# VH-VL binders against Uncharacterized protein ycf23 (ycf23), part 40

Target 1, 265 residues: Uncharacterized protein ycf23 (ycf23), of Porphyra purpurea (Red seaweed) (Ulva purpurea) (p51373)
Amino acid sequence: MTISSKISSDFDKQSALKVITGLNNFNIPQIKQMALASEIAKVTYLDIVADTDIIKEVESVSKIPICVSAVKSKELLKCQKTGVNILEIGNYDCFYEQGRLFHSEEIKLISKETRNLLPHATLCVTLPHILKIEEQVKLASDLQRIGIDMIQTEGKSTSISKTDHLSGMIQKSASTFSSTYTVSSKIRLPIISASGISSLTSPIAFLYGASGIGIGSNIRRLQDIGSMVIYIYEVQAAISSNHNIQQNINHSIQSSKISHQLIPY
Below, E stands for the ipSAE of ESMFold2; O stands for the ipSAE of OpenDDE; V2 stands for 0.75 times the mean of E and O plus 0.25 times the DockQ between their complexes.

## First folded at step 19 (VH-VL; framework fv_ecleralimab)

Design bb4 (from aa2 with heavy chain L104M; at its last look DockQ between E and O 0.81; V2 from the best seeds 0.82)
Fold by OpenDDE, look of step 19:
Structure bb4 (fold): chain C 265 residues (1-265), chain A 122 residues (1-122), chain B 107 residues (1-107)
Amino acid sequence: as target 1 above (265 residues)
Amino acid sequence: EVQLVESGGGLVKPGGSLRLSCAASGFTFSEAWMYWVRQAPGKGLEWVGHIKSKEDGGTTDYAAPVKGRFTISRDDSKNTLYLQMNSLKTEDTAVYYCATYDEMGYFAMDVWGQGTLVTVSS
Amino acid sequence: SYELTQPLSVSVALGQTARITCSGDNIGSYNVQWYQQKPGQAPVLVIYYDSDRPSGIPERFSGSNSGNTATLTISRAQAGDEADYYCQVWDSDTYLVFGGGTKLTVL
């Protein structure tokens, strides 16, 4: 199935915003808050764990398009039957902390299996940051061949303290942007840049070829719906303001060797 | 009917060589990943290696104990899987099974042969 | 390398419920398969993808998988259920990984 018209439109405008609740987030009250905030702010779509009960709870408070994330095709299949908009293989953050790594071959097999089971579903796959940039490009190309509809990049986790130090956020975002730029130059699929993206760095993702951005960690730290909405507004405002100069900056970036300098070899 | 049939097992001396075959029928062999699994007498199941489909690159991987000594290959025109075993050791003594997936997905082996016994002894 | 751990043996009285565990780090993130093997026979898939049952396998066989433990449950145990049972996953580095096997005895 093709990407919905609304989501596609946001991709084309380079204004798509994905709110990520977390693959290991089963906190229904929090998820509902995030869903409601997303609805109010009119984000492009919400990403939640592949759980039919959680899907139902989200649908009770929001009409925003829903993406579900999992690492098993079976879980995605179950959720697809509920009518969700996007099925994603990825958002591996919680697994990294536990020592579970996903390599290219496994992701390819899961993707192929999922596509075979769901030939008409909208599928997204996250590229693991543990892969070298060349490996990410190869994986993205293979996924495109398999019939995946969109790709998500993620950044490297930094050992820097949990405090939002600017240096740590920039480093994490830099990894995501490097992946986004390099991968976008080799595939035709829309790319969602995620991990470490905030209102400060969100506009940069689009300059590096992103079709959309994913935000989650900073929203999850907020305690009320009002704060969540305000944060999302800040991100959206930043994106909008940057669009005015985007064309000139994009040409400059493409003509420069910045991408090569930012690639972590 | 989906079926796998192993052959080529027998008695061989340490340092010797043996070639096993697995004849496949009842499914599209060329599209399937094929696996070799062995079981020493009174022991558990152990992965030996696999070969991917041509579509997925046709590459092979092996378990550490047999790497460099065993070679897996396939002839899609004959629907046959092979295991070339060189420099055999006594610890290679086992029943060797070929296995694959049919309708259960890439991660489950729902089709097994009956196995062929390889005995490595002086 | 990734490893799976099973108990060496489990006993169950006739008509009762047997549970065989398979432990592995983050095994819940893997698809777990279970195989039954009787003496002198090839393994037979009895559970795949954690809880799915192949055609021909009795409903008495069920599976679950979460956290660090997968479980094969055999309800209303019959004499014919006496066998070795193996859990299995597909790992990115080691590919097919089997547990050590569990001998189920029906008393």
Scores: ipSAE 0.816, ipTM 0.900, lowest interface PAE 0.7, mean pLDDT 92
Fold by ESMFold2, look of step 19:
Structure bb4 (fold): chain C 265 residues (1-265), chain A 122 residues (1-122), chain B 107 residues (1-107)
Amino acid sequence: as target 1 above (265 residues)
Amino acid sequence: EVQLVESGGGLVKPGGSLRLSCAASGFTFSEAWMYWVRQAPGKGLEWVGHIKSKEDGGTTDYAAPVKGRFTISRDDSKNTLYLQMNSLKTEDTAVYYCATYDEMGYFAMDVWGQGTLVTVSS
Amino acid sequence: SYELTQPLSVSVALGQTARITCSGDNIGSYNVQWYQQKPGQAPVLVIYYDSDRPSGIPERFSGSNSGNTATLTISRAQAGDEADYYCQVWDSDTYLVFGGGTKLTVL
């Protein structure tokens, strides 16, 4: 297991947050705005397309840790040579409506190849939402055996336009949370929940066993850094509120045990 | 040196059976997926099926035209891949190749046998 | 099932550049292989993973892959380059997918 020290603390605290710009997003001005907003808000790391020019542009404005995403091991290797050591196979959403599907065996072969080429990198793999939940669990188990460091879940994208934006977010988040809960009960790797995550839904990810979450599309829609930072703060506040609830529960349990043992008969 | 050598091809009547062998050498056979690819006379290359390595479960997949009629197996102690062909049809007439990856990555077939001809005719 | 389309034939004059295309939906998301096959012989890998060359393949063979098209380029074409050429991807549902093949004729 080779989780980068740049991000491991936030995963250890079950409070990791990454901002995802999108696998097919090459809009450099927007990506740079997202990078700067992420650094200001102290986001754990930024996830961008595996493109060495985009890496350079992000580094010109931010010191935020960078993860790169691709579906080909060759593209990840090119980016690692620039010094990026957090790599992802996944973020398949842009391919589904184009009819390009990734199933378990292809993902395992890409993952084995990438681990062989990059034995020391931090590797994350997205479980495709097109797989049945039992197949997602099997894939996650196989990826753990291959030596993958982290798993990301995703929600279903649809081609059907919905009027209610909240309904679309619920559909995406429900799918990724079901995957998070089921996978986290069967494997020990840190899990990142993505797709449809907002300040409303982010606490559910952690209750279901996530160590981190990914957000992207709602930030990308915003036109300025200030709005992006505010949005990220709202998500962070939701995460922090969940941590405070968990801390209060643990403290109450400890107090009850101590008081019980010290009370005379 | 990495080598694959097919054998067992010949003339068979429709409805008959034939067993092909592919002898492998020069690499760790048990760790490789092995593929059968065929080429009908004057036609292109067509995937027939494959068998996974033992580590990956040792299971098989087949192209639709041969599913239920062909069976792929391997004997890792003999470094040999097999193709059992039953209920043969005239459209199964082809040169049959075994192929695998070695150093170029899992998706690239950089090792091929020379092929063995199967002719199915009455 | 995933399909790849190639032109049936391509002609090139000696010393000129030949380009053989392989079309497929979103082929840029796949690792594309190219094989050369001469009459009566097994296929030989000449390009893998879009643009990489196996040892022993001359530098005049090159490849590219983006969008819906992959291209094999043979610069300074020689008589010995006359062969059938197949593109191939590995697909999650269909596994080894080959194009129909292109006959390269060197004039």
Scores: ipSAE 0.840, ipTM 0.926, lowest interface PAE 0.9, mean pLDDT 89
ESMFold2 (binder alone), look of step 19: mean pLDDT 94; pTM 0.954

Design bb5 (from aa2 with heavy chain D102E E103P; at its last look DockQ between E and O 0.66; V2 from the best seeds 0.76)
Fold by OpenDDE, look of step 19:
Structure bb5 (fold): chain C 265 residues (1-265), chain A 122 residues (1-122), chain B 107 residues (1-107)
Amino acid sequence: as target 1 above (265 residues)
Amino acid sequence: EVQLVESGGGLVKPGGSLRLSCAASGFTFSEAWMYWVRQAPGKGLEWVGHIKSKEDGGTTDYAAPVKGRFTISRDDSKNTLYLQMNSLKTEDTAVYYCATYEPLGYFAMDVWGQGTLVTVSS
Amino acid sequence: SYELTQPLSVSVALGQTARITCSGDNIGSYNVQWYQQKPGQAPVLVIYYDSDRPSGIPERFSGSNSGNTATLTISRAQAGDEADYYCQVWDSDTYLVFGGGTKLTVL
């Protein structure tokens, strides 16, 4: 199936907001909080781990479109039967910490297999930040040919201390913006910029060609639904406030070719 | 019935060459990735190499021990897989299997031939 | 290179349950296959994608995969189950990776 009308509309408006609960997050109470916050704030869609029990729990508290993430086609197939809106191959963050890396070839094979098994599903694939920008572009192009519906970029995590958290987040965001800009210039698919995105950097993603943004780490640190909602509102407000100047800034960015000066790996 | 049949095995001296064939039937050969796997006497299974489908570029990859000496090719018009083995060594002695996973043929091997024995000895 | 480790041998009494393990770093993120091989025969796929059974394979055969360990479980072991068993994954660097194999003896 094609991207739903609501999600597609948000992509076209460059205002799509994805809330990411985490591929390794099985904390049902927290996930439900995030889901409820997302519902209240009217985000575009929620991303959760590919688990049918978690899907059921989320559906009990929210009507927001659901994206499930996995690295195995079989897991996605199981979830697809529940009626979720998006199936994503990606969100590899938890695997990096464990030394598990996903290269282009493996991602292509998983993607091809998933598309063959699910010819009418909406599929998203995350581009690993471990890939060079040129490799990400190639992968994105191949995924487009395979029939993937949307792409997500991610940034590189830097070894930062607690006192240097803001600097680290900016660096991480810079990586995903570079990927977003370079990839968006070569493919037609909508791109979700994720990893290190905050209320401060959210507007920048759209200037670099993103159709939407994904937020996860910062919202997961919050302890209550109210705080989560407020945070999401801040992000949404930031996005809206910059739409008026987006065209001028985007032109400047394109002219300067900033993406070639940033290293996402 | 899906079937793979290897042929071409035999006795060869070190430094010699041998060409194995694998005849496929019962499935769409041209869409399948094809694998060579070998097993030395009394030892375990070892990947030798593979060739992708034409759709996926038709490229080949090889295990380190055979890289530069072995060449995998395919003739889709004849539903045949080949393994050209050059500069053979005694440690190449093994039963050689061709395998695939129908219909996708990526990660698993649900179809195996019966194997052909290659003996490298002086 | 990616490696898989299996026990050299496992014994099971007739009618009991055998468990064969396959260890690898983050093997839970891979699709694991299991092959049965009897003397003088080609390997036979008994489990694929962690827990799926090909047609013709008895329900006594089951598989699981999580963390760093995949397990082949053979319930109600029969004399005919005596064989070598190999686990296998597909890795982006080494492609087909096999475990060393486990000899299952039915007592």
Scores: ipSAE 0.753, ipTM 0.870, lowest interface PAE 0.8, mean pLDDT 92
Fold by ESMFold2, look of step 19:
Structure bb5 (fold): chain C 265 residues (1-265), chain A 122 residues (1-122), chain B 107 residues (1-107)
Amino acid sequence: as target 1 above (265 residues)
Amino acid sequence: EVQLVESGGGLVKPGGSLRLSCAASGFTFSEAWMYWVRQAPGKGLEWVGHIKSKEDGGTTDYAAPVKGRFTISRDDSKNTLYLQMNSLKTEDTAVYYCATYEPLGYFAMDVWGQGTLVTVSS
Amino acid sequence: SYELTQPLSVSVALGQTARITCSGDNIGSYNVQWYQQKPGQAPVLVIYYDSDRPSGIPERFSGSNSGNTATLTISRAQAGDEADYYCQVWDSDTYLVFGGGTKLTVL
């Protein structure tokens, strides 16, 4: 497994935080604000659409590590040639409402050819929330065998109502946490939990086996860099508190030899 | 070097059966998905079905008009793809092609056989 | 089931540029292939993955794909370019999806 040295330390510490600008986001001023806020807050990396002009614009104002996202291997290869070596197949949400679905076999074929084209790049693949949890686990296992370096989970919200933003966040986060827990029990790859995660809910991702989290829409709605930085600091503080809680639990487990009795819960 | 050679086409009456073969060479046949595509006279190209590699489960998928009547199989020891066509209808009259991809081009059919004509008429 | 739409025919004067369109919902999220087929022959891949050319295909063949439209462009059209042209994507539910084909006539 080769995870870029630019990000590996945060994943090794189970504290990685990714800011996601969105696969359909071409708003350069907003993306540059998010890049600056991410650098100020020392976020692990920024995930942007696979667009060489947007890469150049982000690099003009920030040294934040960049990940690019696409659903086609050629777009990832084109961006890698500019020097970006953290790549993602995923962020399917912009396609679901338009009827464009990605199922396991298509994702596996894209992943195989991307790995073949880019044998040394860091590759992350998002598991579609349209797959049943059992199919997500099978896909994750197949991706591990293909040589993918990281998995991202995503969640779904009710399709009946989208008027309650808080309810949608809760549904998405519960969905992605379920995927994170189940997938992490079956594979050895680092897992990034994404969709609807807030500062209050972010510790759950790590409890369930994530090595990192992705946040996006809650930051995109903020209008200035200062507000973005404060929001990111709140998430980072929650992650830090999680580490303290886990250290205290692990100490108690070692003292009593009851490690496997506590981990499942 | 990569080559597909089809055989087995001919004239058959409605309700009859026919088995097509596609001999493959110049690539690792056992690792490739193999596709059948047909073209009715004066019409366009239509996917008929495909069979996955054994590594990917060896399973088949079929277009709705042929599901239940056509069966795709492969013999990796002979590097041969088969299409068994049963309960043939006049609408099945077409040139049948086998096709596949190069390893780094899974979505592009860059290797095609010459096609074999199947005529279903009374 | 995913569908692709092509014009039935396109005409181009010798030496001029021909453009053949292929329309589909979010076709820009797919890898688009183009095949040339002459009468009595098997299809020949001329463009794959939106814009790449297989060996032996002249650079006057080019392709683009964005939004809901992919386009095959043939510059300096020659008599030998007269053929049927099919676009194709690979879809999770319908697998190989072909457009209806476009007859290119070189005048």
Scores: ipSAE 0.827, ipTM 0.915, lowest interface PAE 0.9, mean pLDDT 89
ESMFold2 (binder alone), look of step 19: mean pLDDT 93; pTM 0.950

